# Ledger of designs, part 57: VH-VL binders against o60147

Target 1, 175 residues: o60147
Amino acid sequence: MLEKNKYLYIFRHIQTNQVLLSQGNVLKKTALFQLPYPLQKPVAPNGMRPAKLRKDHWVPLLKVEFPNESMFQSVFMQLLNYRKYRSVQPLTSDLLKLPIPVRRRKIMRQEVPNTIADLADILNKEKFPENSVRLQLSDKSDSEYADWPPSVQIDSEEIKLSRGFREKTTVDEAR

## First folded at step 3 (VH-VL)

Design k31 (framework fv_patecibart)
Fold by OpenDDE, second read of step 4:
Structure k31 (fold): chain C 175 residues (1-175), chain A 122 residues (1-122), chain B 107 residues (1-107)
Amino acid sequence: as target 1 above (175 residues)
Amino acid sequence: QVTLKESGPTLVKPTQTLTLTCTFSGFSLSTYGVGVAWIRQPPGKALEWLAHIDWDDDKRYYPALKNRLTITKDTSKNQVVLTMTNMDPVDTATYYCARIRYYDSSGYFDYWGQGTLVTVSS
Amino acid sequence: EIVLTQSPDFQSVTPKEKVTITCRASQSIGSYIHWYQQKPDQYPKLLIKYASQSFSGVPSRFSGSGSGTDFTLTINSLEAEDAATYYCQQYDSWPLTFGQGTKVEIK
């Protein structure tokens, strides 16, 4: 039985630039588990994990197409692990000198480039077949955040999806 | 190899508190995208999700039982603990712990413990 | 909460025959449904994830299909060892819920 292609969508928050991973082009509430709990109960744009998912606040950053589920799952889980690892790393001296609100904003602004870099690093390590992975970016310039391995084919066209949701009547190819 | 095992009392009196421990191996709750859930099954009845906890210490409870349930984790010991207060004979069931794998902003229970039968009786 | 209704509740089937179990959700849940097999006096085991993806080690005779509200678990050729109760489960919305189960017995 021929396996269907799998898709990884990476979304960013339009105000905080926080990043969420999703297999589908529709974000689910469980996606918020990827965000850390706040010390208080702030919601975006204050950062951290909001109480409710506002799909209209999230836009696609990139779309990755994998030829099979195994490759998708491997990359997906590694991305999550990279994020966790980064979150527990000691703060740099430069960040420690900043007021907490400013520090948080600076860290959040780095999530997009870090995620892109993580993806590239993971793909480099996996050594997938040449042109076996397709990458489509919302902003083609974002591809410059990393060196991509030969396994990655970057689409010339930008992703057309503008929000982290779709009509309920539409079917996602990844599902 | 992923394994989970439930432990705790098998007999509880009405109004008492049940404490169950899930001890697991083959994975860690420090790993992103991983959680542990408790599911129960009354004799001859369907499965019922109770609660779960994930790597980020996010906790979810079945609403109707939320006030009676507490779930915690000890990552260093690979244990998850469920407490349920004010037990009633209706709570008699086999209690399972299961691993949750998060995927596509959702999750599934890929590995389960053998379950432990808890009987609530005076 | 999302209610999952399975059909039928019980089937008695001759070996080698095709078994079809349906699960209907009270609202659209996309493909966020999973199927579990529970044999007598055993713990549930994952069979199908996300409506149609077979879990590791699951025999090829098991398959899943559907999207939205209607889902199907199929056993193409029933084996004696397939006698069990099958459950669908949704992970679309809180609280997580299971179907009432479908018991499959061997004639």
Scores: ipSAE 0.005, ipTM 0.566, lowest interface PAE 11.6, mean pLDDT 87
Fold by ESMFold2-Fast, scan of step 3:
Structure k31 (fold): chain C 175 residues (1-175), chain A 122 residues (1-122), chain B 107 residues (1-107)
Amino acid sequence: as target 1 above (175 residues)
Amino acid sequence: QVTLKESGPTLVKPTQTLTLTCTFSGFSLSTYGVGVAWIRQPPGKALEWLAHIDWDDDKRYYPALKNRLTITKDTSKNQVVLTMTNMDPVDTATYYCARIRYYDSSGYFDYWGQGTLVTVSS
Amino acid sequence: EIVLTQSPDFQSVTPKEKVTITCRASQSIGSYIHWYQQKPDQYPKLLIKYASQSFSGVPSRFSGSGSGTDFTLTINSLEAEDAATYYCQQYDSWPLTFGQGTKVEIK
C-alpha cells in the first residue's frame, strides 16, 4: 500500500535501548534479526537465536512521514546500511579495555543516539524539499542527538501508534 | 544553528596564567554525545588537542600538559573556560574551541570557533 | 599514544588532477579516523568522518578510504578552492591525536 510505504516507525527496547526499524506500526518477529545482541538466553543447544518478540517491551522512539514512497524507500535502505556498517566495525581500543559486560552496556546505550544521528545524516545528504519530512518523537529531547536539515519539520505532537504491537492481520489492514 | 566563539587576552607574559572562554549557541552541553574541546595550533605547525569537557562533566586533558590545564563549564552562560598556567613563548598559538560529537564510541569535531591568536612574549 | 604520519608533507598539483593523501597510524585504529581541511588563515572544517563518511555540505570529489593502519583522502579532480592543509585525526584510543598535516597547493 502506498500510504503504508510513506512511514518509517522506529522502536526502542525499554531495558537495553536497542533499536528496531519497521515499515508498519506493528513489529513482526522477523525484526529481531536486526539485533546484534540477543535479548534472551539461548534455549536451543545449537547456540544463539533471536529473542522472542515481547511487543510490550518495545516502545515507539520516533515516526517519520515522507511525502512519497520513493523517498521512504531510499532513507529506509540507507538506515539499514548504516546499521550494518556499524555492526561489522572493530571496536575501539578504549572499548576493548573494558570488561565485556560494561562494554556491551555502553554499546547498547549508544543505539538510540546512533540511530537518530544516522537518520539526520541521511536527511542532510538527501536534499529533500523544505519541510517535506515530518518527525514525531516520543521524547522531544531526543531530537538533540543530531542537527536537522531544513527539509525536516519536528512535530510537537506525540506519536500516535496502535497500542499492543502485534502482527498485522487482514482485518487490521482493511481498517 | 551551531556557533562557537573564543574570547580572552591576545598577549600574555611568560609565567602568567591564560584564561580563555568559549561561548556557544545552538546546542546544549547536557545533550548525550556532545562536548566542547580546546585545540591549539602554533604558527605553521599542526593541530594539538588540549582538553575537553563532555555532557556528563567528564574532563580530559592532554597528558603532557595536564598539570597546567583546567577546563570548566558554566551551563547558565553556555560557556566553557580553559585555564593554562605558567605560559611560555612556546605556547604561542591560535587557540580554537570546537564541538566534539561522539558517535559509535569515537569523537570528531564538527563545528569550530574562529580561533584566537595568543602571543606569549615580554 | 597513537602517532599519525601523513604523506606527503607537501604537494603542488595541476588543476583537475587527482590528489591522494595518506595517513598511517602507529597501531590499528579500525575505521576511527576523521579528516579536516584548513584553508590559509581559517579554522579547520570537517570533511570525512569514520574513514569514509562525508560530512554535510562536502563536495563529492572528496572521498576517504582505508581501515586498520593505512588511510587515504582522495580529491578526484582538484579545484582552485581546494588549496589547503589537510589533517587526519584518530579517536580509537585516548589521547586523541592529529597527523602533522599535508599542504596542497595549485601550480
Scores: ipSAE 0.640, ipTM 0.831, lowest interface PAE 1.6, mean pLDDT 85

Design k32 (framework fv_patecibart)
Fold by ESMFold2-Fast, scan of step 3:
Structure k32 (fold): chain C 175 residues (1-175), chain A 122 residues (1-122), chain B 107 residues (1-107)
Amino acid sequence: as target 1 above (175 residues)
Amino acid sequence: QVTLKESGPTLVKPTQTLTLTCTFSGFSLSTYGVGVAWIRQPPGKALEWLAHIDWDDDKRYYPALKNRLTITKDTSKNQVVLTMTNMDPVDTATYYCARIRYYDSSGYFDYWGQGTLVTVSS
Amino acid sequence: EIVLTQSPDFQSVTPKEKVTITCRASQSIGSYIHWYQQKPDQYPKLLIKYASQSFSGVPSRFSGSGSGTDFTLTINSLEAEDAATYYCQQYDSYPLTFGQGTKVEIK
């Protein structure tokens, strides 16, 4: 049974286009630590309000199925590393010429294409078996942000959820 | 598969206008994060970026040549056209078109056309 | 504009030897540099993007490193098919610029 966590769930923020990666089909509050720019300002004048996860503001972007948990873990950790390296790299000189709010809006808007490109880059380097990685998108046109290796199979059916999170269903036949 | 191919005249007289067409396949210029650039190379010399046009119609030109260059796109035909006015013998070069893939507020040229040699002589 | 200076301009190398090509930027460009290979009478091909990331299909003997102003392209063990001119290119700011090129030939 090496099937635990063989799925990667990727979510998009409906207003900012920021991306969250999840090992499960339900986002946890700790996923918010992935964000370079907070979605809410501190409320308390003598402190900060804890981060709040707004389920209605995050929609599925894509779901990736891996052959096994080892491949999932490898790709998931590499994606997190790509995101961390981007957060510490110097901004381009052209981007630095922009006012801070405009600059941040441009950076946030790029999170979806960047994440999809990162995934494709990782999969191109890993050399997984042909058609072994299954990709299911909410909007198939988002697959055009990258060139995919032969290991990737893109599902013809899009994710039907456009609102919030999909809860994991309890399996009746197993009980 | 991504392919790009340049087409246009191979011989141009001084003072004439050069028009080059890049025809591509395997991607769309309506897709976020892609663009098409024109890059030239005089015989035996280095590569020189001239201009590009992006998915959102944003255009960039090499500053010293800006007044001579016009870049346009036709996304339905998968074509990008470069026009360069007042050609001079020093503009003799192989002209390439290449796809720009944008990533993290920057970009790179991942696929190139075969190039077309344009000779400017009297 | 950002000037990229490559060194050496030319080198003749014995097969299987290590080749090192350097690119120096006139100002800091982070990691926004790419490397291209151009064989005689052929179009350029992308080898390395963002200083150190290999492009798909590129042999593992090619690697890149560096940040800021100093960048290096390394060919770990030169093969005959690697005889070419190599160019660095920056995408930190406009206008986009290339180095002058480094020609590598087999002894």
Scores: ipSAE 0.488, ipTM 0.810, lowest interface PAE 2.7, mean pLDDT 86

Design k33 (framework fv_patecibart)
Fold by ESMFold2-Fast, scan of step 3:
Structure k33 (fold): chain C 175 residues (1-175), chain A 122 residues (1-122), chain B 107 residues (1-107)
Amino acid sequence: as target 1 above (175 residues)
Amino acid sequence: QVTLKESGPTLVKPTQTLTLTCTFSGFSLSTYGVGVAWIRQPPGKALEWLAHIDWDDDKRYYPALKNRLTITKDTSKNQVVLTMTNMDPVDTATYYCARIRYYDSSGYFDYWGQGTLVTVSS
Amino acid sequence: EIVLTQSPDFQSVTPKEKVTITCRASQSIGSYIHWYQQKPDQYPKLLIKYASQSFSGVPSRFSGSGSGTDFTLTINSLEAEDAATYYCQQYDSLPYTFGQGTKVEIK
């Protein structure tokens, strides 16, 4: 039996803008398996990249509050499916014309707009009650990456990066 | 709520220049990942993409028509203007403007204007 | 330029029957294909984006599938309001191109 959650926490990498989804306000090492591109070079001596979570390199992007666990599970599962779908798609011919380093940087930079667009698309498909879903962003201008349905209420107060998703624990102090 | 509307002359003589304006509301063309495209449709024929302009002022034109087309934006007025020189009867078509939403370095046309029929005849 | 070929050009269908429209690309375009519906004397409306993702407000009877060069739009039970011309469109590379269209009408 697991405790039911109604919050979705989304983090972004401070250098690459890669995105991690979490059911808790603190990232777990296993969240790194969401990433298609490694954060580190060089490869480990045994030929494998080490799995290392640098919590101080991830900052809050947004927090979503659902009225109940059922709605949370539906949206969370759909977000994972959208990300999985993108990871198996071939790149556009226009992207393939770019040098590899430029191409990868462009792809990683788009993970934030993509994730926000995915969330909005899912919420637009679902017929949730008006003002039933609350969004709180670190940068409110990121809400402009999508058109939001009436079910969504965007909090006027932004997440303070120095405090992370916790009142008494800052992202800058995490390891 | 997103709306787009085309405006301009409905009749143009051969060799003249056509200027069409797209006026939109419900979004800003300064927003990351948004653009506005012009697409035309000759009577009874398929849709043809002509040009677009993006939030970062990146402009793209259909290669065969590029020397005749100019696209500009005025973000303060929420307008995008298309100019097409040396009009010919073959250019008779309904002209649409549409919003581009970018996702994963690709895009799609999610909202369209009602279209304006431009007839080119002597 | 990428050429999109739709089949059939025209289809007359009894209400409640399943409609299948195909779009074939002259080269691989991944899933960077979108489908639009255009009713007579109206502007096009987005139905399906990225081969299989329904646009908001689109009835569940519409679905898309395919990848690479072969794509399909399906209407699983045709309604009277579905009489329209359907277009596929690729956004893999410039210039962005549309298929020639498939006209669906009710018998």
Scores: ipSAE 0.405, ipTM 0.775, lowest interface PAE 3.1, mean pLDDT 86

Design k34 (framework fv_patecibart)
Fold by OpenDDE, second read of step 4:
Structure k34 (fold): chain C 175 residues (1-175), chain A 122 residues (1-122), chain B 107 residues (1-107)
Amino acid sequence: as target 1 above (175 residues)
Amino acid sequence: QVTLKESGPTLVKPTQTLTLTCTFSGFSLSTYGVGVAWIRQPPGKALEWLAHIDWDDDKRYYPALKNRLTITKDTSKNQVVLTMTNMDPVDTATYYCARIRYYDSSGWFDYWGQGTLVTVSS
Amino acid sequence: EIVLTQSPDFQSVTPKEKVTITCRASQSIGSYIHWYQQKPDQYPKLLIKYASQSFSGVPSRFSGSGSGTDFTLTINSLEAEDAATYYCQQYDSLPLTFGQGTKVEIK
């Protein structure tokens, strides 16, 4: 049984590539509050907050194991702050020159790498003990999105979570 | 560890074409948010961006030199090549390749090669 | 293109003094400015990204601030090793452009 309090899970939306942070391997409805309110009533894939959490629309991006809950909480809060900060920053003139649909797609595609970069930056600043933080990715190539500090040990194994926020079982692997 | 290294001729005659290769390691151009740029610096002068190519094979050029510049990538070899036609003595400069990191719709050059001095002379 | 104008072009500073370099953009570019240090006969090194975020390994005496059109790179206490030319660079729009550079020498 995983200790929920020291594990950070990051999920991405399969269509919009929006990112949700979670304490533990099960997304809560309250996680949706991380996403901006819709101006009207758009649902994904418009890149806004959906009305309901659809577990099948979210897949694990990475799992981070911290030495303790305090470290987890610190990083978690900082990640939220980083995201909030980005959300209020003006877009580049280059982006503004793009048609709205193209612009939206480009912005949405940046959420995953931006989040990973944020995580790395935060961890670099925190200067945790060497190899004290374990990072497990769904795709090992995603580790290239950032330069990781010595405190981070990248797991050679990929994350074993599947859609629906559950651990993969031997039965699942056989399918 | 991220490294970049420029290679190519250090002496070019006027009107000839310069071909420079950037060989890099420690990252892949298949990774989202990553690109490779060429920047040059004439002796004693400021830096000038020339071109860059990103993970999606999007190519951007300095407008004034666009007709003279071609940038390509070979992801499998971790190489980016810049060609510049019709070289002139005014193009004498140290040429750098650098990695671009894209973040929040912007980007910076976080790692650079040592640069290679290219002299254009008859 | 966006023109970045740095000020001053040159300054000679005594060690331990505060150094301030300004970069002004010809139009508003938000916070999409980056700073580089180039020592003689070396390649440029990234110091500050996104106006105020220090790059990994950069000493704490370096800091950046500003938004819109006016940006500042600050060296809180100049060290001898900080003798270099500093450049600002924008990525708000293409083409990418650099400032003309500010050369900092040690008295």
Scores: ipSAE 0.035, ipTM 0.687, lowest interface PAE 3.6, mean pLDDT 88
Fold by ESMFold2-Fast, scan of step 3:
Structure k34 (fold): chain C 175 residues (1-175), chain A 122 residues (1-122), chain B 107 residues (1-107)
Amino acid sequence: as target 1 above (175 residues)
Amino acid sequence: QVTLKESGPTLVKPTQTLTLTCTFSGFSLSTYGVGVAWIRQPPGKALEWLAHIDWDDDKRYYPALKNRLTITKDTSKNQVVLTMTNMDPVDTATYYCARIRYYDSSGWFDYWGQGTLVTVSS
Amino acid sequence: EIVLTQSPDFQSVTPKEKVTITCRASQSIGSYIHWYQQKPDQYPKLLIKYASQSFSGVPSRFSGSGSGTDFTLTINSLEAEDAATYYCQQYDSLPLTFGQGTKVEIK
């Protein structure tokens, strides 16, 4: 095709704070396979991987615009690798001392900070040109979960939530 | 951009109370997933963690020293203060403050102050 | 409390040779180990976090590996500027602990 995908869309679950990555602005059911299966981490939260995608429970977290498809693909694959690495680690001993419901809530709630930190870590290592990667967040304060390299420009306008998974952004693909 | 700097007395007499201040810039202690820790190192010895305070005002102390340590923060001044009572010559060490960054329920120290040598002698 | 034992305590290495430093935990800590470099008369600097992830700005010759109880920091080709004491640190559980340190000197 003439123009390749150069946008990464990151969604979070309204109730659990779990994160899904998408190459498009609408989540597909197959995105659920990104989430760890509970048996792979025996003491991980029950329901970590939902049985069905409920679109009304997922909202935009972050939109990333890359200079080109190649950079997008590299960063996207690295993010999936960071997530996979975390999923195979045992829980910390301090987490195991917590009651199961408290432990599960704590693990799920850290997914947003973890994902944003992963993105920043990858971008710090890649050394892209100054202001070449554009971030647009639903809540700008979420950018504080990491230290960003000079290659990153954070959009002053936040993503405006709409009913369902649609929203108006300042850096839409359609423009 | 992130900087931390320790300040306080360099000489303390036995039985006195030590008060150290960490002044930082480039981040806020109201930010999720960050804290400030105090770590000491006696001359020629290993690093020893003493205490830390997190964004949510959760305070943790090394168990054997808990009765002697108090850590507080002033988010508006970008300062964290450590107080250690009943100083002894064995407490002679370089005292560092460092930013603790949390990820996947663990934490590491990504930026450190220059350290301040505190000598305890009569 | 989790005890971290480093080996060796000291090593003198020829420039450009590979350096291996090990850290053994008294109990399983997953990948919740981090590595620091401290040059003489300087403050420690973070090298590797989460067992194998390099901190930004750290030269590619540094790498970390391991899981459970046995961890390794590797310097692929030793440079003169790498003469330092290296420390491992765990935060699988409180109290937070450091290893005793490994001093690396140039032959």
Scores: ipSAE 0.723, ipTM 0.861, lowest interface PAE 1.1, mean pLDDT 87

Design k35 (framework fv_patecibart)
Fold by ESMFold2-Fast, scan of step 3:
Structure k35 (fold): chain C 175 residues (1-175), chain A 122 residues (1-122), chain B 107 residues (1-107)
Amino acid sequence: as target 1 above (175 residues)
Amino acid sequence: QVTLKESGPTLVKPTQTLTLTCTFSGFSLSTYGVGVAWIRQPPGKALEWLAHIDWDDDKRYYPALKNRLTITKDTSKNQVVLTMTNMDPVDTATYYCARIRYYDSSGYFDYWGQGTLVTVSS
Amino acid sequence: EIVLTQSPDFQSVTPKEKVTITCRASQSIGSYIHWYQQKPDQYPKLLIKYASQSYSGVPSRFSGSGSGTDFTLTINSLEAEDAATYYCQQYDSLPLTFGQGTKVEIK
């Protein structure tokens, strides 16, 4: 039977490799509040308002299908908690020895491996039924960033985006 | 399944060079975020990190031993080799190879070989 | 180099009791500490990573906590199979270092 919001989408920024989590295949501008390093500065200096969301700069990293909304919500919230935990930790002493631009580039580059590892870690702890979680990766080699539990079935099919997401991109490319 | 196994001589004379090989399966040392380390443990004592080599060929050595250590990899054979020169009885230890998994610019050892005891005596 | 000091060096504990092992770093290392269990004549096994994240398959009685310089590994209810030496390890900076180990024995 029909179950609402059982899909988790994770998007990757094509230039910085920063990661956004979504409660479906539509990426909203408020998701930009997830980023530790802003891609664009706010128009006003006051407040933590998100920069403009350029959907053409974000590509699907992975899609997860859960058996039900409760499992989706649990994993989604835990992923947000893992990311928040990392954001408040001090940087390693070895990172602090690097020049600021090099340091930031290294940190951003690690967001994809870190997010995939976080997802696997959560799924290993949750003890879901065998083959109950379907993981689709845009690049199947990214599955090697972690060891996956028996509950996860990995495949490499094209990740379908929402109609609204596609329509916006098409309009932006009008010729 | 990930496995690592150490091989090499079990007896070495003082001043000789020790060569140990770590043969692994279930992962590639070309995969982003993985490395292979050598860690030793003298009988009844603590673990001591010696060296590691990462997916990008970055090599790191324990500073006090760096002049005696060389770590290399052979991707075609899924092997990592450690050489240690001028062996001394104090170097008697069980030598392990282990996989480093990198996370958040840090690393941890998630899979270990069974270890090989190397005794240094005349 | 970062020195990790564990406390106690040794403890003999009755089954079902709580075990606490402390690891102190000579400088702040954030949460970049990992805990390993080594049973007699066996290789070490990862228990806890990043100070508080349990590794896959590790029983829930094991937990880690702490940040900065003071870290703790807790076994909430000791089982016979938990007799082992426990090591903390940091990767805040090179060279990688381990604590001296804490040996836990069953009374």
Scores: ipSAE 0.582, ipTM 0.816, lowest interface PAE 2.0, mean pLDDT 86

